# VH-VL binders against Indole-3-glycerol phosphate synthase (trpC): the designs that were tried, part 26

Target 1, 261 residues: Indole-3-glycerol phosphate synthase (trpC), of Aeropyrum pernix (q9y8t7)
Amino acid sequence: MRDSFLQKAIASAKDRTSLLEEIAGNCSPKPGRPSLSSSIREWVYRVGGAVIAEYKRCSPSAGAISTLDPVSYVQATRDASAAYSVLTEPNWFCGSIELIPYFARYKPVLAKDFIVSETQIRIAACMGASAALLIMEALTPRELQELAAAASRYGVEVLVETPDASHAVEASRLAPGSIIGVNSRDLKTLRVDYEAMLREVSKAREQLPGEVILVAESGIDSPDKALKAFKAGAQAILVGTAFMKNPQLREKILAELLQIP
Short names: E, the ipSAE of ESMFold2; O, the ipSAE of OpenDDE; V2, 0.75 times the mean of E and O plus 0.25 times the DockQ between their complexes.

## First folded at step 10 (VH-VL)

Design r5 (framework fv_ustekinumab; at its last look DockQ between E and O 0.12; V2 from the best seeds 0.00; counts 0 for: pae E 11.6 > 2, placed apart)
Fold by OpenDDE, look of step 10:
Structure r5 (fold): chain C 261 residues (1-261), chain A 121 residues (1-121), chain B 107 residues (1-107)
Amino acid sequence: as target 1 above (261 residues)
Amino acid sequence: EVQLVQSGAEVKKPGESLKISCKGSGYSFTSYWLGWVRQMPGKGLDWIGEIYPGDSDTYYSPSFQGQVTMSVDKSITTAYLQWNSLKASDTAMYYCARLEDWGYPYYFDYWGQGTLVTVSS
Amino acid sequence: DIQMTQSPSSLSASVGDRVTITCRASQSISSYLAWYQQKPEKAPKSLIYKASNLFSGVPSRFSGSGSGTDFTLTISSLQPEDFATYYCQQSYSEPYTFGQGTKLEIK
């Protein structure tokens, strides 16, 4: 089930486990980490939607995105973001697990990697992550359940990334209490299909219990697209490439949200 | 256009060694997994294994583990399937196929034309 | 290993017919299923991935459905070029396995 890029990414993640252990050792998860879900709910209540600002320097499809450093990124985004999403995958995303502590000083952090082991979750928690990404299509249902359970033991929330509404519903059943993300990716171009994402977000919102937090992932590069995602039923949007290129976009999104009657 | 071109038909005797090839073109050869599939005469499809040309990572079916060896030559964008000692039971059509990029999960999108291997005394 | 069982093993149909082929997994494979078409003396052709998605260039008369253990390939209106052998394949776990095939013949 883990072929092509995913298979390679997973294999790489497994290979990095020893390195992660070397970095973190026998660490224990830090107490008192802020809740991602609570932060999202707060922003939904305040302004009608939450923005998760993603720090991503590279991607498989785009290569190098931006050289913007973490300090500059935080300065531009921290006053208008509910949380940070931090890529920790080093080979294709130019990420690092060591980025988590810095961002965690300011906002709840979602650790984004190809997570296939409990070790990855534990170490992310030790670094200060509030949540961890689980990619549904990279895991068997059993693996998803086990990793979600492991996350719970470390006080880490889970965002399950799904490709469509039907999988979103399944994910909510397999991993109760998890945050559900929808990310519709074109398998040929490796690009996110924004329109498809919107449709699936809408469908998912119609089917998911009201208490489930729904996140529209990627493909958002304008205030208009952000608003459409919220209108479709997402409580939060995850914005990566667009924020890396233009961190001030967050302020524009917020301005639009505040104008909604 | 993505193409996988395989080497020609082989007629061998039991105990002989054999190496067949699959040349990829029209795409980034080192960025896609390649799979091998066996089809015995008049039978269905059997997954042999897969290889990542970028670093030669391999996964074998347990049924084929130790029976064949997959390899690649990146410089000529060619993958290989090798036997050290052929058996009559190795008689089959062998296909190479590219795995879909970031596919969810194991799907072949492009296939070679196949190489017929006949092993007989 | 996960066993994939197709039904029927063979069937005869006429041009214009609606044809349905089923594939059953020995255990749940979620939606990790593909369908392939193979004509005599030719390499397989990819039809469906992830249970219900068409590969590029595949005619819309083909459709796939199912999840868990039971899956279906449907040809809404059979065309002359559709007579072939069809295979399902699970990608849920290694080793990846194929169904035994369904041969679709002209009635």
Scores: ipSAE 0.020, ipTM 0.537, lowest interface PAE 8.0, mean pLDDT 90
Fold by ESMFold2, look of step 10:
Structure r5 (fold): chain C 261 residues (1-261), chain A 121 residues (1-121), chain B 107 residues (1-107)
Amino acid sequence: as target 1 above (261 residues)
Amino acid sequence: EVQLVQSGAEVKKPGESLKISCKGSGYSFTSYWLGWVRQMPGKGLDWIGEIYPGDSDTYYSPSFQGQVTMSVDKSITTAYLQWNSLKASDTAMYYCARLEDWGYPYYFDYWGQGTLVTVSS
Amino acid sequence: DIQMTQSPSSLSASVGDRVTITCRASQSISSYLAWYQQKPEKAPKSLIYKASNLFSGVPSRFSGSGSGTDFTLTISSLQPEDFATYYCQQSYSEPYTFGQGTKLEIK
């Protein structure tokens, strides 16, 4: 039986973790890392929503993405961004753990990878990451609980990526205090579906305590879509590096937020 | 845009070797399974097998096991189908096709234009 | 091997007709079935995945149904560009076998 993309990504992550442990040794989390959740809450208070800007050099669907170097990207995006999501997965997304410091100097960083071990979380924090991604579909409930606990011990916040509202509620129960991301897919196409994501964010907001931060992930490619995601109950949106080609989209999103009464 | 561009038609004699190619562009070549399909003249489609360019993991139909070899050169985003000794019964159109590999739907989403292989003496 | 049997092997129809093509698996394949369209001297084109889902850009007059062993492809109002050969393929168990094809011709 052929392995799914997720199975291949998990296997790769296990191999990478073993090597990373060998070369990185027993490093300690970098001190003074800012809080992702606090930054999101501050932006929500100030303007009604937060933007997490993703740095992604490649994707399986698009191949190589022409983007600015990390320093130039930060200069173009930091004033409209509450945080950065930095792809550290090297094989499909052309990322690296070594990218984290370029962003962490300015804003909280979410390390985005297929995280399967606490070693990955510790090393991301050594490089300055404030938070780590846990993909609910990649982990058993026990693994999710254990990794979230490990993240807490390292002073690393967790964003749990979930496909729908029922999983979002379960993730909040399994990993209390985590940030919850909704990255819904159309059940027919299994691709990211903005409308499905919007419905599931609304459902999750109804069922979760107000203090739980919800993040709407991917499919947001216009100010109108961003505004609707915030209105549905997301405190933050995650926008990809394709926004680098049109930096005015970020300005337009901020302008829309400032016009909310 | 995703494209799969196959090498040109081949005319060969029985016993000769052959390697045909399929170059992928417009996507992450190493992230998707790539399948090979045979269509004999006037006949339907036969699944040959599939290869994952990221690690060269392969699965062959029993009908083709040992008769062809699938390989990749990921530095030039190219997959290959290879015979060491062609038979007249290898005369067919050969397609490469990309599998959708985003979870449960394991279906071809993009097809190459095909390579006609003619083996006759 | 899972055998895929299509019916009919050939059919003639007029523009505007409703056309149904069936595909039967020799054992249950759940919903792991795809449909492809192939026009003469062209590569196949993907129509339907997971029994009932349209690929992007496929006209809504195409639909698929079924699960288990019996599946259908329906064209609700046949258009001139729909004259082609149609293949089903199971992706439940290797080898991922195709049906023998159904040729749809102008009456």
Scores: ipSAE 0.000, ipTM 0.504, lowest interface PAE 11.6, mean pLDDT 86
ESMFold2 (binder alone), look of step 10: mean pLDDT 92; pTM 0.943

Design r6 (from k4 with heavy chain W102S; framework fv_zagotenemab; at its last look DockQ between E and O 0.37; V2 from the best seeds 0.00; counts 0 for: pae E 9.2 > 2)
Fold by ESMFold2, look of step 10:
Structure r6 (fold): chain C 261 residues (1-261), chain A 121 residues (1-121), chain B 112 residues (1-112)
Amino acid sequence: as target 1 above (261 residues)
Amino acid sequence: EVQLVQSGAEVKKPGESLKISCKGSGYSFTSYWIEWVRQMPGKGLEWMGEIYPGDSDTYYEKNFKGQVTISADKSISTAYLQWSSLKASDTAMYYCARLEDSGYPYYFDYWGQGTLVTVSS
Amino acid sequence: EIVLTQSPGTLSLSPGERATLSCRSSQSLVHSNQNTYLHWYQQKPGQAPRLLIYKVSNRFSGIPDRFSGSGSGTDFTLTISRLEPEDFAVYYCSQSTHEPYTFGGGTKVEIK
């Protein structure tokens, strides 16, 4: 009987968490971490939208993406970014929890991994993360609720990644106060469907309370696509592969944001 | 772009050994299952087995278990299908394919060009 | 082991005609997660198969609208609404709901 990619990723996350507990012990969340949601709202107020810049060296679908070092990436992206999404998953995404402190010096950090235990959330906060990713499709409803509650206890915000509007609404109910992401990349197929993502963002905006921050994820590789995602109702966009390959793309996105009335 | 490139056609005699290859590029080779499919002359497609190159987890269809060996070398992004002693009935086209897998076995989204193996005395 | 029976074995048609290909499974292909993992592949002479339709009715990237899939449970259909010259090939259904993965015997769509 074979394991799916997601099953292998979850199993790896559990193994990594067990080792991390042995090494890190009872660390406490770093004080003074900035709020991801506050940064997003500040950018929305000032320029009409927010960019979460993702540091991702590898992915399953693309393989190796870029050799750009973390400090150079921050220098190229920080002026247009409300936050950083930092991959901490080492096996498929070439990330590390040790990357968090570098990015946290500059912006709120979303720790991005296959999060299956509160230990991962606590240790990410120890390293300086402001928020943690929860993947709705990787968790049962009970697990999502429990991890969101644990994040709250550690002063960590959550971004719940969802595949469509109906899941976005359910995620908001299961994890009240969380930031909600709509991902154009189907975790089952790994295919990008930007037009479907736009439709689902629009549907989600209609159904979610106005105070819920909505993030459009994956498939955004041009200023036009970024602008359309904001017009569809997203307060923030998450840009990964495009920024890893061309960090200067953020300047073009900022220029488009300045054209919002 | 994603590519699977197989080794060239083989002409062999019964009893000889053979190892054919399938090299993947344009994606994370260790993150996807590689499938092997046989097509005998004039016949349909038969699933033979699979390997996950990331950890070498391997499964065989029951009639091929013990008849072939599936392996991978992740350092060169290559999967292999191997016989220790070929039979004339092994004459066939052999394909490798990538399994699209997101939570459950899905479909074969990219296929190699095939390796024709001819076994004759 | 799941047996997929395709019919007809050969379908002789002219360009512009509608092709209807059947695939019947020896048992239900509905997984406990409510998905049905029944797929369709096209193979032209001397070429590798290519994916057309996955999970009964979803067209793979780049597949023209003239290809559609339907069905449920044990009975499935591939339809080509208006045959183009490039569509004359052998078509295979496959299933991944149950181990081991299996293919149908194929339906050859040939020019009349």
Scores: ipSAE 0.012, ipTM 0.585, lowest interface PAE 9.2, mean pLDDT 87
Fold by OpenDDE, look of step 10:
Structure r6 (fold): chain C 261 residues (1-261), chain A 121 residues (1-121), chain B 112 residues (1-112)
Amino acid sequence: as target 1 above (261 residues)
Amino acid sequence: EVQLVQSGAEVKKPGESLKISCKGSGYSFTSYWIEWVRQMPGKGLEWMGEIYPGDSDTYYEKNFKGQVTISADKSISTAYLQWSSLKASDTAMYYCARLEDSGYPYYFDYWGQGTLVTVSS
Amino acid sequence: EIVLTQSPGTLSLSPGERATLSCRSSQSLVHSNQNTYLHWYQQKPGQAPRLLIYKVSNRFSGIPDRFSGSGSGTDFTLTISRLEPEDFAVYYCSQSTHEPYTFGGGTKVEIK
């Protein structure tokens, strides 16, 4: 009877769409945005893996994570990050779409929200986002296809977040050319299972075409866990809470990567 | 640390209105249901109703529907329980509590300290 | 609604003794998702209830291992292996498998 968090988040996103239309007016996507996929590939070539640094002030599971401002965060992370992931969901993540322009000055930006409408993607592009998150569990296959197509029209890359290898393969078929992410967080319970993520990343890498970029999402809070994710087959890792609490962790991860022969 | 802090004890007369509060901290207030539970003097616990502060979705136990109003102000992480006209029979301790794993039937993992409401002529 | 019957109403014991509390449900508490949402709360005099056991047998954070829960279907038990002085309180079982949420009448564990 009662809606789950995911259902409520989706409903909230739908409600916000109307507000976004009013705010954005006749905005058009900014040209010349850097490519998220290109940046990831560059870092893979250079050091063997890419780090996507996520700016997230709140979460349903952790509450308030950190009061670290965007300026301090960028200062601590920009030299060792391939991209920024920016939470724009306002109700549970304390995010804002207005954060995108700032981060976009430095690195490709992944706009993270519960995206359920083309309007959200268009506005993210207008703000300077290079990519947008699509959550497979929040969308029907048809909706995923339609939103991925819309993103393409605006020159926005797509990262499809999936719960496991099977869904990762399906996502790659539904949204060709998309970046595929495996999320270790259960969207129903909001709990993280890092070991499960590693297994699924490994399975996904075995099944996905070599050109598909695979991202390990969530659960990484140490250099050791980061390295294991890369060894499992991820080209990039997305680190949020750990970086918010300790931005210097990025330097430690990079140091470990550079030691890999 | 998750905490729920309730407003202080109230002494009222029949017919008066009352609004008591429950402030949450240490977690995402908008992501968890807040429950209200009544405990009459020397009696057990009774579920009254609940609210999801994120969207103000609200449910009442059938015996409390129309008798009380549950609301929330997410900007200050506070839930409310209010009466338009108190009765002597409303004399009780009132607890707020957080429901773990919103959207599914779970448990009340954290409780407020309670608000004692005394209604007498 | 689901009626939870707790027995005994009062349990008089000495520190160090074993306490066994019963909670019986008017119907099965197995949810369609195959979980059983039966919980135990402790309420000390003059204090708010606190979560003790959730989902039949899981101790909540900070709860000593002398507390244990068991049962299935309609019959559930809370066991305190060795009573400590601070364990003398009222214990409530509660269910969230079926709407609305309901509580048992409570068992008072008092010092003999």
Scores: ipSAE 0.257, ipTM 0.742, lowest interface PAE 2.7, mean pLDDT 93
ESMFold2 (binder alone), look of step 10: mean pLDDT 92; pTM 0.929

## First folded at step 11 (VH-VL; framework fv_zagotenemab)

Design s1 (from n1 with heavy chain P105D; at its last look DockQ between E and O 0.23; V2 from the best seeds 0.00; counts 0 for: pae E 6.1 > 2)
Fold by ESMFold2, look of step 11:
Structure s1 (fold): chain C 261 residues (1-261), chain A 121 residues (1-121), chain B 112 residues (1-112)
Amino acid sequence: as target 1 above (261 residues)
Amino acid sequence: EVQLVQSGAEVKKPGESLKISCKGSGYSFTSYWIEWVRQMPGKGLEWMGEIYPGDSDTYYEKNFKGQVTISADKSISTAYLQWSSLKASDTAMYYCARLEDWGYDYYFDYWGQGTLVTVSS
Amino acid sequence: EIVLTQSPGTLSLSPGERATLSCRSSQSLVHSYQNTYLHWYQQKPGQAPRLLIYKVSNRFSGIPDRFSGSGSGTDFTLTISRLEPEDFAVYYCMQSTHEPYTFGGGTKVEIK
C-alpha cells in the first residue's frame, strides 16, 4: 500500500519532535489541563451539543485559508466553544506546537497533527494540550493501541479519527475510553459526502455504548448542518474552515440549539 | 478550480530531446504527488512514475526508469517529463494526474488533457 | 508487480442493456482495515480518463447510480445496470494497494 504522504508527514514529525526535544529537554505535561471529554459532556448537558472550534491557517487542498491571528480567533469564538482543535503541523497546515498555549489558557485543546510517536503526545501536553489526535487510517491496529496507551500515561485524552461506523467501532475496541470522530472531506477541493458522514455517525451511535463521545468532523458550514449532526447522534462537532472564514457562525449554532424546546 | 494543464503536442525525430510540462493550479501544488501515465496508440494506460513537488522525491516504474526523467519546479507549480533521446516507440499520449492520498483513498482525481508526442523518422 | 486482467476485451451491447465488466488481480488487493484500493476509470475517445468508482464500490462524486462496483480480494466487477448512449467507452480498473500502481488492459463497451 502506498503511504507516500504519510511517510513525508512521519519524517517531518520526527524532525520537528527531535528538534523540540533537544531545546525543551525532558519536559513533563503541564498540570491542571482541563478534560476535553468533560467539557463536551457539560455542553451536551447544558445545550444539547458541543462545538470544537478548529484553528487551521492552511490545508493541502485549499492552500492558504486565513491570516486571522490566534488571539483574534479566540476572542471571536471562545464563548460558544467547548474546546479548540489546533493544527500543530507546519508544512501542510501552517500550524505550530507553539500555538497551543494561546488556546489552552481558555479551553481544552486537541493537538492536531500526524501523530506517530508518544514523544509528540508528551510535547503537546507540555504545551498545555488536553487531547491528541490519532488518525486511524494512518496507523496499524497495534500502533493505535500503543499510542493510546502512551497518551493515557501522560494524562492525555485521545480523539481517534475514523472514516466510518465500522472503523469507529473497531477504534473503540482498540483504544477504550477514547473520543471517536467520524470525518468527512474538505468541501472546497475534495469529494465531500456530508450525507454519508451523517449516516455513518448515526450507525456508529447505534453500535457504540452511550458513554462513548462521538464527534462529527468536516463539512459542517451552517447551523442546519450542525443540528443534523447532533440529531444523528454526535455529541460534538468539529468545525474548521467555516469558522476561520466566519467566526460568528459559532454563535448562530448556539442560538439555534437554545431555540430547541 | 483544480486544473492540470499540459503543454501542446510535439512532433519529433528519433534521437531528439523533449521536455513536456504539467502545470497545476487551484490547490497546494507541493502537497500532492503528480503521476505520469502513458497511452500508446490504440493501447491501454501505463503508470510511468511520480513526483512529490514539495521535495522532488521521485519514483519510476521499472521499464521507464532510466528512459525518462520526472522533475518539478515548485516555484511555478509545474511538473515535467523529459527524454534525452527519443525513440519511435515513445510515440504516445502522455497524461499527468494528481494522486488523492490525503483522504487515504489513493486514486487519481484530476487529470491533465494529455500531450501527444509523435516520434517518426 | 500486480497484473490486473480485464475481461472481456470487448463487450458489444445495445442501449438499455446491463454491462458486466470483470477485473482480476494477480494477488490480493486487501490492505489494513479491509481497505481495498481497486478503482474504475472511464475513457471516451480523445479524452482523459475519469474516475467512476473508488475502493471497489464507492461512486465518485457526480457519477450516476447506474454504475456500481463489487468484489473482494482478487475478483472485481463493474456493473452498468442500464447502458446509456454516453456509456459506450473503454473502462479500466486500476490498483493502488501495491507499488507500482497498475492498470488493467481495458474493456471496450461498444454499441451492437
Scores: ipSAE 0.131, ipTM 0.678, lowest interface PAE 6.1, mean pLDDT 87
Fold by OpenDDE, look of step 11:
Structure s1 (fold): chain C 261 residues (1-261), chain A 121 residues (1-121), chain B 112 residues (1-112)
Amino acid sequence: as target 1 above (261 residues)
Amino acid sequence: EVQLVQSGAEVKKPGESLKISCKGSGYSFTSYWIEWVRQMPGKGLEWMGEIYPGDSDTYYEKNFKGQVTISADKSISTAYLQWSSLKASDTAMYYCARLEDWGYDYYFDYWGQGTLVTVSS
Amino acid sequence: EIVLTQSPGTLSLSPGERATLSCRSSQSLVHSYQNTYLHWYQQKPGQAPRLLIYKVSNRFSGIPDRFSGSGSGTDFTLTISRLEPEDFAVYYCMQSTHEPYTFGGGTKVEIK
């Protein structure tokens, strides 16, 4: 059998890391980056939930998602988004680390990639990222701990992406203070199961300390689904493909949140 | 929708070179293996080899190794199968197909329409 | 390489009848992933093969429920519960458990 997507993505990330080491040179993390967690908490307090708008131009399953440029995307999403998730993976997601500075002008930025090295975190921070994604299924527990610690040294928050509630709990232990995400997409099968995600978010919320920020990731393509995710216990939702295709969806989600008594 | 479109039929003479193409659309071309399958006239299907356009990783069935070259240009979402010197025995229908290796499925889900190659003196 | 033997070579039936096609492998097709990568394809004259069943018993998208697959280990069966006129074609089994990928010799389902 040939390598799975995740294996190839990790291998690619490792290769890119070597290149980044050559490029990173004398870069240092930018000071004064806004906090992702603080922004999420503010939105939760204000309207009952936070939306992380993801800028993703391509995906393995969909190919090209949208030709919407970053400027147009920000114009359409800025008013009702707590943060931006920016895909920086270039091969399958048509991302670029050079996108981070642009989005960082407006909102806290989550650097979303297959992060397997400290160098990736450092350079993301240099570009202005407030947070970095760690995928639990792509890392050993030790690697997760080490990368989370590295992120802390650079003043970068961590969002740990997990497949279910049990892993969410483990992630919170391995990386204290991290934001926990539950992904509705299985990275091995690439299947999206929104209902499963809701169940796992609910279970995770029951088990995690109250101060831990829980994020529902992927599978949200309607205001109704967004609302259900918040009701399940998520403080934030990450919306990608749906916003790329229809950025106005954000406004509809916000409208629903504002109607919650 | 996912589509694989192959180049048109070819009529060649022995000794000539040939390069046929398979263009993918409707999905991330660099994310899926492209397979080549031969079907000689009135015969069954034979796997020839494959390429991963994302990194150009390539594998051949042992009987086709050195006999053909598989390549890809990811910038135009196109895979290629080529011969340096055709033989009469190369007369066949050639199909490209996408390998679905996500979810550990590993089947050929989408096929090109085929390219008929006729080699005769 | 894995040899897939299909039987019968030709199956002559009338519309409305049940078709049973066999595919036998030279060794077990159970993979380390605990999946069995045996698939069925349909090919009509002048057309490319079309995926019918994947991993022994799963119908691919758009495939009618009259098509079903079963089997385990080395013995597999494709069943067409009630033949429609459009079902007369050549059917191939294919394994992707072991490299190189291999196809069966095919079974031609023809009209009686």
Scores: ipSAE 0.331, ipTM 0.751, lowest interface PAE 1.7, mean pLDDT 93
ESMFold2 (binder alone), look of step 11: mean pLDDT 93; pTM 0.940

